VHH binders against Phosphatase IMPL1, chloroplastic (IMPL1). Designs and how they scored, part 32

Target 1, 311 residues: Phosphatase IMPL1, chloroplastic (IMPL1), of Arabidopsis thaliana (Mouse-ear cress) (q94f00)
Amino acid sequence: VLSEVSDQTRYPRIGAKTTGTISPAHLLEVVELAAKTGAEVVMEAVNKPRNITYKGLSDLVTDTDKASEAAILEVVKKNFSDHLILGEEGGIIGDSSSDYLWCIDPLDGTTNFAHGYPSFAVSVGVLYRGNPAAASVVEFVGGPMCWNTRTFSATAGGGALCNGQKIHVSKTDAVERALLITGFGYEHDDAWSTNMELFKEFTDVSRGVRRLGAAAVDMCHVALGIAESYWEYRLKPWDMAAGVLIVEEAGGAVTRMDGGKFSVFDRSVLVSNGVLHPKLLERIAPATENLKSKGIDFSLWFKPEDYHTEL
Short names: E, the ipSAE of ESMFold2; O, the ipSAE of OpenDDE; V2, 0.75 times the mean of E and O plus 0.25 times the DockQ between their complexes.

## First folded at step 19 (VHH; framework vhh_7w1s_2)

Design s05 (from r06 with Y98R R99Y; at its last look DockQ between E and O 0.74; V2 from the best seeds 0.00; counts 0 for: pae E 3.3 > 2)
Fold by ESMFold2, look of step 19:
Structure s05 (fold): chain B 311 residues (1-311), chain A 115 residues (1-115)
Amino acid sequence: as target 1 above (311 residues)
Amino acid sequence: QLQLVESGGGLVQAGGSMRLSCAASRNIFSYEMGWHRQAPGKQRELVAKITGGDTRYDDSVKGRFTISRDNTKNTVYLQMNSLKVEDTAVYYCAATTRYGWHDYWGQGTQVTVSS
């Protein structure tokens, strides 16, 4: 056990080695402004009535999501007119020859937002040649009558911050004392069933597994040190691009669920406080290999065709 | 507002082939795209789905149908080979990024397979 907590780096870093021709400070400033601007749109909507028709609620969710994305896009385009953008709603836009790709989730945790359940966020990450370079997540907390936000940020090599203060993953070194997080998609396929078994197994051996409903929030909670790990199959680049950098810059570990080197374009992620990563993989990696043996591919499928990467 | 328009349906004899197209009014790169079908008196059922480069098929059509997408044309295709009478249905194109919140459906195209 004690040999596994040495200072050696066990898992490859996933953040960019450079921010290219744009300084880390400039990227950070714009990514924070973009996420904050999207979050201002979402904040306007958190107090709107929810005891309404389903159509009215669906319109509220859809309108908020689109307006948040539009606000984020305006910030990015005003500051970087030729950058490539991948948005949850708008798809791929901008110059495909750009080394910079913005991955935007304008409302992570859509169902939670619809219900007023306080676990949702605006998530903005920017990649340099396929690797996360800067990130910001604005998390909504408190809930009805008490809404507030907190802002997570990171640059590759620059550490992770919450509301301007340096943060670090937890030091918890035993699974039995860990608080864990996972999520589930709506498709009840083999990956979903496998993760239900992982949920069951880990609930019995840990302090519990939360199913919060917002991937970016889950990863920020690991980075903040209030949870020890998060895993999920079948996420998309905008779900992960910001959170994975924030976890890594807070001293955590990031891999695929099979233990392999993570890419933002993969369809599985395991993040943790690092110390627990090998123990979690002992249970998670074989389950993931079994899915792969059935022909389920968790590798690159959301990478824009013409976007140049060094992945 | 994303709009989906299916085309390519019609009459075909059993054993024949047909290609359905679904034209989207906007960039669909971030969307999970699918084809569903509904035979008279039956429930709508998933036929094929494409998410990024990953494809999935209902068991009844595996090896006979192929879903594909062309993001430069904002179009999704369903190539249907070795058609059977039980493939007769209205075929609907569907798109989502957030199931239950951002779900879009076309109005459907009729496929009729005659033996």
Scores: ipSAE 0.449, ipTM 0.771, lowest interface PAE 3.3, mean pLDDT 90
Fold by OpenDDE, look of step 19:
Structure s05 (fold): chain B 311 residues (1-311), chain A 115 residues (1-115)
Amino acid sequence: as target 1 above (311 residues)
Amino acid sequence: QLQLVESGGGLVQAGGSMRLSCAASRNIFSYEMGWHRQAPGKQRELVAKITGGDTRYDDSVKGRFTISRDNTKNTVYLQMNSLKVEDTAVYYCAATTRYGWHDYWGQGTQVTVSS
């Protein structure tokens, strides 16, 4: 059983040290509005009948995803016409000369959404020179006949909020008392197999490992203190930009799965309550290093060309 | 909507080379781009895919085919070398997002390799 207390100052902060010429309050206001606007679109679709045919269900997901992203994009462009945007559906929009990069997942947890299974989220983060500056995640909770939302928000250095209330990671200091979360991509490759082994091992030594299916939601649960950790390979910047800031501002730790300094452009992420982070890395880091030794690529990806970063 | 248009197909002799292009109607930066092929009487199969800069190939084309992308031109390419008769098929360009919920397909382009 892995149990040890760690110093939360062991790992470098990932949040932006400054928000540049735009005030943190203004960034937060716009990121919250953007996420809320996207969530309203999703809410209108969440109660629509689910067709049993593959095409019908796929169309619902696609239409909702696109409409949500369009609504979010309109808010961002209206307030910051010169900012760069990276969206799951829309790709790169704007001028790479901007110091600000918006990372948008208009519907995180599409499988859950498709089936009416909780949870899924709208995730909006904004980077300043590559570091998260502000974030908002609107989580959909409940289920059919009782859908609701809660909103997570954070600014770098400003703390993390849920529905306007300050939140903190848990103080759990033993893995055997921890509830952990992980995720899997759709590609069954070496990284998938490695994570399956980690899933098995941590299931054996913890109170359990959840596979929930929405990265932004999973991170917010760690920030809220109802889970102790989340890790996953090969997430994209729009999946992670908001959630990692919210976790850090809630007092948690964020690293790569090899223990290195994290960037939203990395191909692995480990978030935790901070206390358990070293114990988790005792197993996760060697597994990740093994993948590297096999030639699996862990270089930065989905970083826009010519976008200025201070990583 | 994302539209994909393939070009570059045609007739080529065994051992020859051919380059396919897939032009997208908008930027494809966030998408996984792939080439699929379907021979007569067979199922459609993945030939190559590119996610960001990460490439993957079917074993049957490894060392012979190369997938690449130019984000500035919203275009994906498939360079096919050392072509075999077995490579004869309709080749399709595809764009997918995470978990495959958003699949966009081109109309396909015929590639015929003669002996």
Scores: ipSAE 0.413, ipTM 0.774, lowest interface PAE 1.3, mean pLDDT 93
ESMFold2 (binder alone), look of step 19: mean pLDDT 89; pTM 0.907

Design s06 (from r06 with G34A; at its last look DockQ between E and O 0.74; V2 from the best seeds 0.00; counts 0 for: pae E 2.7 > 2)
Fold by ESMFold2, look of step 19:
Structure s06 (fold): chain B 311 residues (1-311), chain A 115 residues (1-115)
Amino acid sequence: as target 1 above (311 residues)
Amino acid sequence: QLQLVESGGGLVQAGGSMRLSCAASRNIFSYEMAWHRQAPGKQRELVAKITGGDTRYDDSVKGRFTISRDNTKNTVYLQMNSLKVEDTAVYYCAATTYRGWHDYWGQGTQVTVSS
């Protein structure tokens, strides 16, 4: 079981070097409670009818998302009243002078949730001065008539867990034997077109490429060792903050899709089991450089202006 | 719950400039914000949108209009330059939330460009 990437000097660590004044154990406890509390809201909702009108389905999605976020926020605020929070729906909340920023996705995979397709999650990550310090993702599995969850968690330097058991990335060392995952945004731009070509090319040379529809879930599958890599363009901090730490703490590699050092405020991510990372970058990095030459903006995105980082 | 209030509309001569404002009732940092317009007898159409500082424009306004936002004031702007009579419309501010499952709309502000 590798706790680190086999070529660990190649890819800098992205997790925080310290959790500051709050112990890793305390951060882990709260991040897990927050994610599980949000997931209780989502679990109640998954048994509601999906065959209602589009307006009724839209209301179900928005009500569930709102209620999950509120439940998560209550846990965070009760435990850390002055921490900064970045929520997908609530935006920026809390003290901008805080070293701690919570990146919250109360329902990752909303289309899957709406359809009852069993790949969605609650994702909660907390950064210390811009670097992931603790994370939890509660994944929904099974589907209609069979809903269940499993909980992923990690602290920087503490390893990754699923349902309390230590997990690690796979040891697969050839792309020809790899199961890969990607995602596509709904903006049909040059990045989208580039990723369609990457998808096509990688299906030719691997065991397959999945398009599952929930970024946090996809990264947890890499951390669990059941898939070898995940990549996507134009993700936001709440899409990535938890999953990237979980992959790194499971011994995986995390970079931008151009191979550069990853920040949660970057617009792209490549995660993998580590040993395959250079091989994946041989194709992915040139495609990403081509996008940059076309003027596609890859600068930091959704970073709160006043939030102090060591990035 | 989220309320959007447009302001800054009015009468302007062709070739002139105008800035519209859209004030939000709460934090909009994470939202995709947009301006739409509806000319008499026409469907409402997208004019510009902004997501985390990234902007997109309808072809008819590229180079003339600029969308921007000030997240500390929870406000979105539309700077309209080189105005044409065909820019006459009611302009609406919109916010997309809940992963695109719900949109919030303002009440609109009239822009009238006279020859």
Scores: ipSAE 0.502, ipTM 0.799, lowest interface PAE 2.7, mean pLDDT 90
Fold by OpenDDE, look of step 19:
Structure s06 (fold): chain B 311 residues (1-311), chain A 115 residues (1-115)
Amino acid sequence: as target 1 above (311 residues)
Amino acid sequence: QLQLVESGGGLVQAGGSMRLSCAASRNIFSYEMAWHRQAPGKQRELVAKITGGDTRYDDSVKGRFTISRDNTKNTVYLQMNSLKVEDTAVYYCAATTYRGWHDYWGQGTQVTVSS
């Protein structure tokens, strides 16, 4: 077993170097409040019966997602009326001249939520000129008859917290002792097939690979140290903005799946405890490069026009 | 709620061109936008979709149809060239944020290609 250098020395940090004219404490306060407010909406819906028609279930998911996002938006706009917002349902809201971009997933893990299967989350991140500055994720844990939440939060350079307690990634330095996590999109194309092969290979050499179905939750589990890594293709900024900061601030590493510097607007992400990152890239990076050689697009996406970034 | 309104359909001769538009009631930046069509007696089928700037097409329309979007106008387009009689159908605009759970649909616009 070979121990590798931590991300702090090997990979560039993705967190914002500054929060501009707004204090980190104030940003954190508002992101936590926003996520909490959205989570309260989800909590009201989480105990509703799931033995309904297909259309009824779809409506429940949609209504809950919309209501959560609306509640989050109200908090953000009340505190920062001039900030730019990127939400899954609401799209782009505000002026692109703002240095601040809020990335909001009001209900990450909609399939899990629909079935009453743990876990899912409310995810709120804020970028300063394209780099994550503050984040909060409210994870729903337990299940029917025992639903609960735990709250992850971070500021760039301020560390990562779970329920107000400092958290750290694991120190596991061997893949054969690691629990890994991945996710799959809905399109069964070349990227999907490639990730399926990675899933198979890592299942063979690790303690196991989980497919949990909520990107923000998966990243928070890495930050909490109960999993060693998570990777996935074609996530959106609102899926990743909060989780990647929380992982980095917990001492983990964040890159693209080709090993390059990560932006929330990238089409691939790999997070880990840092120690295992090089070992994981030995297999993941070549697979990703192969997709590029086939003409699969890995350019930045869902970046608002005219939004100023220092990436 | 998101409302979608299609326009641009009508009668065209085989080999001709037509451009469809779908106007949304609000911004569609975060949505996957798509065009579907339904011919008489057939099931509705996907024609083209656009996620961000990434486009995908059904094999039957590749090289002839182009899907595009203008986020500043909240509009998605379908440029149809080299039209065939078999392209005759009602064309529907769709917007998806909750893939596999919910789609927003327009009322559809009739496209008729004559021989």
Scores: ipSAE 0.341, ipTM 0.736, lowest interface PAE 1.4, mean pLDDT 92
ESMFold2 (binder alone), look of step 19: mean pLDDT 88; pTM 0.905

## First folded at step 20 (VHH; framework vhh_7w1s_2)

Design t01 (from s04 with H102E; at its last look DockQ between E and O 0.73; V2 from the best seeds 0.00; counts 0 for: pae E 2.3 > 2)
Fold by OpenDDE, look of step 20:
Parts: C-alpha cells; sequence; structure tokens
Structure t01 (fold): chain B 311 residues (1-311), chain A 115 residues (1-115)
C-alpha cells in the first residue's frame, strides 16, 4: 500500500480523473514502451566518444535527441495513430481534436548527456484533456563504464513505480533536514534571477540545494523519496508532464510556485513530498509576488492550438 | 532539417514602417524564434525573440519593433515601426531548439533606412 504524505485537502489533484476510452493499463503499457524505446536509442549513443569538436558534440546530442524522439513517435503512432503529440524536437504532430496529448522529452538533461555526467532521462507523458494520465521516465544512472537505467512510471490513481516497485515521497517534515532540487533555464531573465535568489535562500535554510540539470529526473528523485522538493520556472510541457504525475502518485504535492493549481502548461512548478509544501510556498511567496508586481507573465503557454482541456 | 526564408525587406524612409516575415519549412512550435541583424562593420546582434508567446527585445528597438508568430503558418514576423537610419542592416531569422544545441538561420534580408 502506497503511503501518501501529500496534503490533498489543500492542493487539488492534477492527474486525470479518467483516461477516457483507453484503459489506464493500456496507456501505461504504451507509455512505458515508448520511453523504453527512446532510452534504447540513447543507450546506444551514451558510450560514444565525447572528446570531439564542439560541432561534433552538438551533432551527437542533436542526432541522439532526434533519433530518440523518432523512435518514441513510432511507438505512439503505432498504437494511437490519432493522438496529438508535442515533442521537444518535432513540435506538434497530429490532430488537435484528440483528447490525448503526448508530451515527449526524448533526452532530458542534454548537457549532462553531452559530458557523460549523470543523470539524464527519456520522459514520456500522456495527457487526457490536459491532465496527466500516464507517465514513464527512464533515468540514466551511473556514468562512464557503468551506465545503467531505472524506469519510473505512473498512471493517474494507480500509484508510482520504479523498476516495477511502488515508491513514495519522503516523510521529512523540516526544511532544515530536506534536500532540495532546482533548475535553471538558459534565459537569464527576471525569473532566472529570482530563482537564483531562492537558490541562495534555500541553500541557507536546508541541508542543501542541488542543481542537477534534468527536470524529469529531479521530479523522479522527489517521487523516490531521496529529495524533498523540486521547483523551476519556465519549463515546457514535455519537461513536466511525466514527472509531475509520478510525484503526485508517489504521494507528493504539485502546484504552481504561487500555490495555485498546476497545469503542464504553467510557467512555474513546485513539487514536494507534500508535508513540506506549505513551508516551501511560504518562503517562495515573496519572490512570486515580486515577479507578479513586475508584470511577469504567468499565463499558460505552449498549449497546442485548439487542444481541448478540462483544467 | 529546418529551412528559414526571410522576406519583406527593402528601402524605407526614416520614421517609416516595415514588416518582415520568416517562413519555416516545418512547424515551429518547439522552436524559439528570433530576429537578428548585422549592420556593416558590426557584429550580429539579437533584435527580438519569441519563446512560445513570450517576447524579448533589445533595448534599442523596444517600443518600436514587435515580434510575433503564427504557428499555423509556420511563420514568424517582425513589425518594425518608427524606423531609424541606425536600423539599417541585414536581418536574419533564427530558430533554436529549446535545448539550445541546434540553430537554424535564414539567408537574411536587407533593410535600408534612409534619412
Amino acid sequence: as target 1 above (311 residues)
Amino acid sequence: QLQLVESGGGLVQAGGSMRLSCAASRNIFSYEMGWHRQAPGKQRELVAKITGGDTRYDDSVKGRFTISRDNTKNTVYLQMNSLKVEDTAVYYCAATTYKGWEDYWGQGTQVTVSS
């Protein structure tokens, strides 16, 4: 039995209430297969030499990303030819009239991958009318000469798994005992600067803040209970769709950074073990208010045109 | 591969307006789109970029230029108002994956602002 630590009375669930005409089991099967298939492509590339020119390294990353996404797309299209797909590399594919939207990051943590630094992941999530229904993240662990993978997966209401075993968030109830994770995008805007300030603040009051470089991996670590929280600004749907479901199904909490109901189309995300969530939000609140006062846009973004949602 | 083709450049009088278009060979939903310019003897500089619907501008063009996109047409635009002589340059359309490892560039279009 999965023990949940999340404050579900305070934070609304983000997972899909239904998977429509497709069974949760079938969605899970396909999402796992899709992520696995992409991961196999990445695994073939992970041991290729990195001591090459910048262009060569860039090409390796790009080729691996594209090949992984193509492999994932083949699996999805073979099983669900009419579903909508949002891939980081390929963009929007399919008919927006579909209730199902696949959010695909074929290689999360490309910098880590490029350097052979753990960890990075293949992340596949599927939404039903805008809400995460099933998810799989294949994390690459270890490093050179010892690469391995572990697989996270979840269905809405079905719990979270790692390598087929149930997982749950930690029970840590004090920020000073918590290991936190954050990330930074490439744009050095107000959100980036604000997050740097938060990074400093939380580094001061917690056991530490990690900057690991792969959003899907970071969320999975929260779900696995080895970290207590993860937050970041300006992530895209493909960065978050799988990880947020896995965290929620592991008993964690998922919100916007202002504490509002989260959508994968939001510009901020905070995930935690649940019990720490109020404390984290309290600390983040001043920063959020400051950003809002500056007129920073917190509206939904990267939502496909005409895609119907029940958010 | 993504191909970008700019259009809409030419000669315009100072104070005038011009609209540049950049047509992409495929969907641009997953790309950050941008306009850069290079004046003679100067380095190429970012003019404007659009991430999803979020826009950013160089200070020199704020309030005068507007970047927009139409994903249904795979096109990004640059509306340039109140043009100045110093805006004279070759304007380039760029597309960058959000991972930042791949950039695509158009051939550029000449914009000349006369006094």
Scores: ipSAE 0.642, ipTM 0.851, lowest interface PAE 0.9, mean pLDDT 93
Fold by ESMFold2, look of step 20:
Structure t01 (fold): chain B 311 residues (1-311), chain A 115 residues (1-115)
Amino acid sequence: as target 1 above (311 residues)
Amino acid sequence: QLQLVESGGGLVQAGGSMRLSCAASRNIFSYEMGWHRQAPGKQRELVAKITGGDTRYDDSVKGRFTISRDNTKNTVYLQMNSLKVEDTAVYYCAATTYKGWEDYWGQGTQVTVSS
């Protein structure tokens, strides 16, 4: 008398139901080109000297970030002159009446980039009426003397790819066998303190918790099946828009850290291989509810005022 | 490069109001923007900041000061009400850009509150 419901239907999907008037294939082509073009800029900089003054290092990071963003914007504007763009440095650009909003992180993991530590990426996601429609992340791997990239991509309903090959989240079904990932913002507020306690607790019960320093990379590792989950408070839309779609299209689950339906304008994210999601929420959701009871703001963040959504 | 220019300071009686403006030379939507102040012989201290619509205030100004922004004018405001003599300071506009790799500061505007 009991019904069987697959885990794929347990959490609301976050991807767009349609890509609108632009075909999934066309949107994917442009999002991949944009991310790869930004990554070409970053690749030109990965071997520049780091044993230099702090001012010189800061200039390397900011010049690379700026040039990557400009390259990405040129691709998007050339292909879709009326789309709305939310850039890390450029702010809101384009037609605010557009159904399409591009969320661009031209260099996710700037501290890692500055150190030559091989965990950073270019991340480009496009929303249709507030929901992720297509995404691409170009991840830098290898490190000094061995730099390389791999490209993750997805369209809503089209599955997730790495270098053109379909990928899937892992099947690990016990936290005790899971490799987990989290991150910490620079604001040392109650959310930060709460996540330090979550970090401590999960290192005790899992195979380990990584703190790698690039949100888009962390989510791609969940989608690739080499890690089981990633969570973080206080991310911005450009940190999350691409990675969350890639995880979902790889068969994973995406929610807020309180377990609620996720949007890219939310201030918390939990992604996982799906089967572990309820178990992770048993600890994470109460911690997040405690933060809300203290008045920590979890309302929408960085949502353009005039951008129409169906969230 | 990003330039920040404060205006609106001057002399005001205790209990009065004043609005400071900070004009930015480019789009600031994605930036963390803030106001700091420095009284003579004291360290510069945070007064208020705004990031994506989130506001945070020093306890000494909560309920009296309001930070806001107008992205169409690339301008940040500090509305100061119920001013006290201890609010006397040079007020600086600040921006944090490129994920914290660069900070920009204005030259400051003097606010003097007299009894």
Scores: ipSAE 0.519, ipTM 0.803, lowest interface PAE 2.3, mean pLDDT 91
ESMFold2 (binder alone), look of step 20: mean pLDDT 88; pTM 0.900

Design t02 (from s04 with H102T; at its last look DockQ between E and O 0.81; V2 from the best seeds 0.00; counts 0 for: pae E 2.4 > 2)
Fold by OpenDDE, look of step 20:
Structure t02 (fold): chain B 311 residues (1-311), chain A 115 residues (1-115)
Amino acid sequence: as target 1 above (311 residues)
Amino acid sequence: QLQLVESGGGLVQAGGSMRLSCAASRNIFSYEMGWHRQAPGKQRELVAKITGGDTRYDDSVKGRFTISRDNTKNTVYLQMNSLKVEDTAVYYCAATTYKGWTDYWGQGTQVTVSS
């Protein structure tokens, strides 16, 4: 199945050109199983009583994160014992000589999870020499008394799926008709402040900007075509690895916020339905330039030492 | 669980230097690492933190303190130069996941700066 590709002449593809010695189908199978297994752990926890104390909620989140990641790791290690793993909770695990790097967010949207507020997700992506090769995101939808999940998945060049059905980005070609999404980290730095200004600007010129609180979910919503774009500063590889592939394979565009070629190790990301991408970049450009002028570092980060990449 | 153990504290004369170390029980690659301090009768405050390779400092220690990390040794450091009496405190190492909910703390190490 060929994916619909947006303006590829302007934006280079980020997906892996090859999956190496492992078939795309096998990678997809394992990444889906891994995400599913993590999601099962989260599902067991989603209905647990919430302690009203900060410590109680923190413990629940921490325990759930760790248990989910452990479950995911078991699946990955069982199938690919020699692969490198970058987990949000566990950090770097494995041999850096591997061409494969698994980027795992065992619970994206922890604040939402803590409050029982939709949505949050389990996000698993695997890179081949630094480029996303396969991805799966299990989104938790609904809410208390009606929790459910939907599963996004993709392989490079294989298209994007939701619950096994092919999905595509929207065809919306006007910002004023677009629903946009952004996120904010907990660090109130220059990037945060800048993004707040962008939030204001885009709220003024679009149908609205959502702040959901789960990067993987936000990207999947773009891939699903129910939102037109998502952007954020200072995300980590485990936040982005799965979502960006799913967006690209759904026909969307993925870049840095300055329009440059994206790597999961970048400090900014802009995803869109493709059609709006130039317009969005144009609006974002002043903010990005301002940050650069202030000396904000936009170099790659959280790249494992000695991990070989073809970026 | 991540365990953190601070070392390197002690008594130092004003104007002197001291290096604190925080050894983690496992890799700290995916953690924001920080040094906090608590002086007697005061609240615990952030002194310095490192996210990946990015460093941030409280204004009171800028230019004097340097936070660094060695992921191969699972250790974070705080180089303290030009120490002042007001730097006297128990210094704590902390690790935070980027979710913001998982915080680990060391037991703390006493730093005393004499006039």
Scores: ipSAE 0.276, ipTM 0.710, lowest interface PAE 1.7, mean pLDDT 92
Fold by ESMFold2, look of step 20:
Structure t02 (fold): chain B 311 residues (1-311), chain A 115 residues (1-115)
Amino acid sequence: as target 1 above (311 residues)
Amino acid sequence: QLQLVESGGGLVQAGGSMRLSCAASRNIFSYEMGWHRQAPGKQRELVAKITGGDTRYDDSVKGRFTISRDNTKNTVYLQMNSLKVEDTAVYYCAATTYKGWTDYWGQGTQVTVSS
């Protein structure tokens, strides 16, 4: 039923074909523990005051981010001392000959966290030979006076879960009835300008386009079926590695924004409920090809030099 | 705390070349790295930056300056060619965490271009 749809998409699967020498269950257990441990650090900080000096706010954000990464790193190293790790703050650590690369975002949505706006997460993905093998995202919801979390997870071929319950993308089959999500990088370059035009155009033809501010959260909302699609240019491996597997395992489609086969080291991503993917690409792919014609670089990005892949 | 140490500055004749280095005390693979400069009596301005291999330059130095990085040595370079008197400044290495909430600065190195 749903498995046949998720296994027979018109787009190449991006998840690993195997988890290698580590069982899917073991890898899932560690990725979930890592994400939850990082989220415990973030949870300690969600109720700290925000109406303070800018220096105090900056320190809160940076201290929380660094402490979350350190906590995640400790879990991974304790369980897999030879695995390679790519973190947003810590960079590359571990054994470069490892088949396993952990992509860690210890606080996705830092501006939202700084303001107490309830859309941020801890995101942990692990790749096997370049392909997502297991993932967990701990999303913060509710906001001031009622903070809570929910945990998304997936293994390649094992389906996607939210708080232990199987999830699936929506069945919405018309863009006119879709809720869409996008994000913008801080660099206001040609990719940014192109996405501002896409944003404008899609607000005219859909039920709305959200700019929520946390890539991992946005992808989990697609996987949960409460939004139909998410796209963004210029994301890094730690922004995408977990969310893309969760969407795929929820029955969704994952490509580059030019429609090509996605790699975690690509510079663009389009995820959707699958059925809408071709319609979204009708506008998004030509816009992306135009960027390429202007010389915008879409080659692999932030791939560790020594990490071998089967992409 | 990340420490950045610039080196390679000094006196050079107009038309000459100079290479600045910025040594980081730890891994900078995921960071946006940049060079800024401050001429006497002027505000500090961005000269060049590099993020994951992508480079951007101030218009005044395009074609003359090249930023690069060696992640295995945790070092960022600024190759300055065809130097002009107007390039005289203190040059600072900077690191940003890609989220914009954390900035690290070096102590600066003086570059003096003589006519």
Scores: ipSAE 0.569, ipTM 0.832, lowest interface PAE 2.4, mean pLDDT 92
ESMFold2 (binder alone), look of step 20: mean pLDDT 89; pTM 0.907

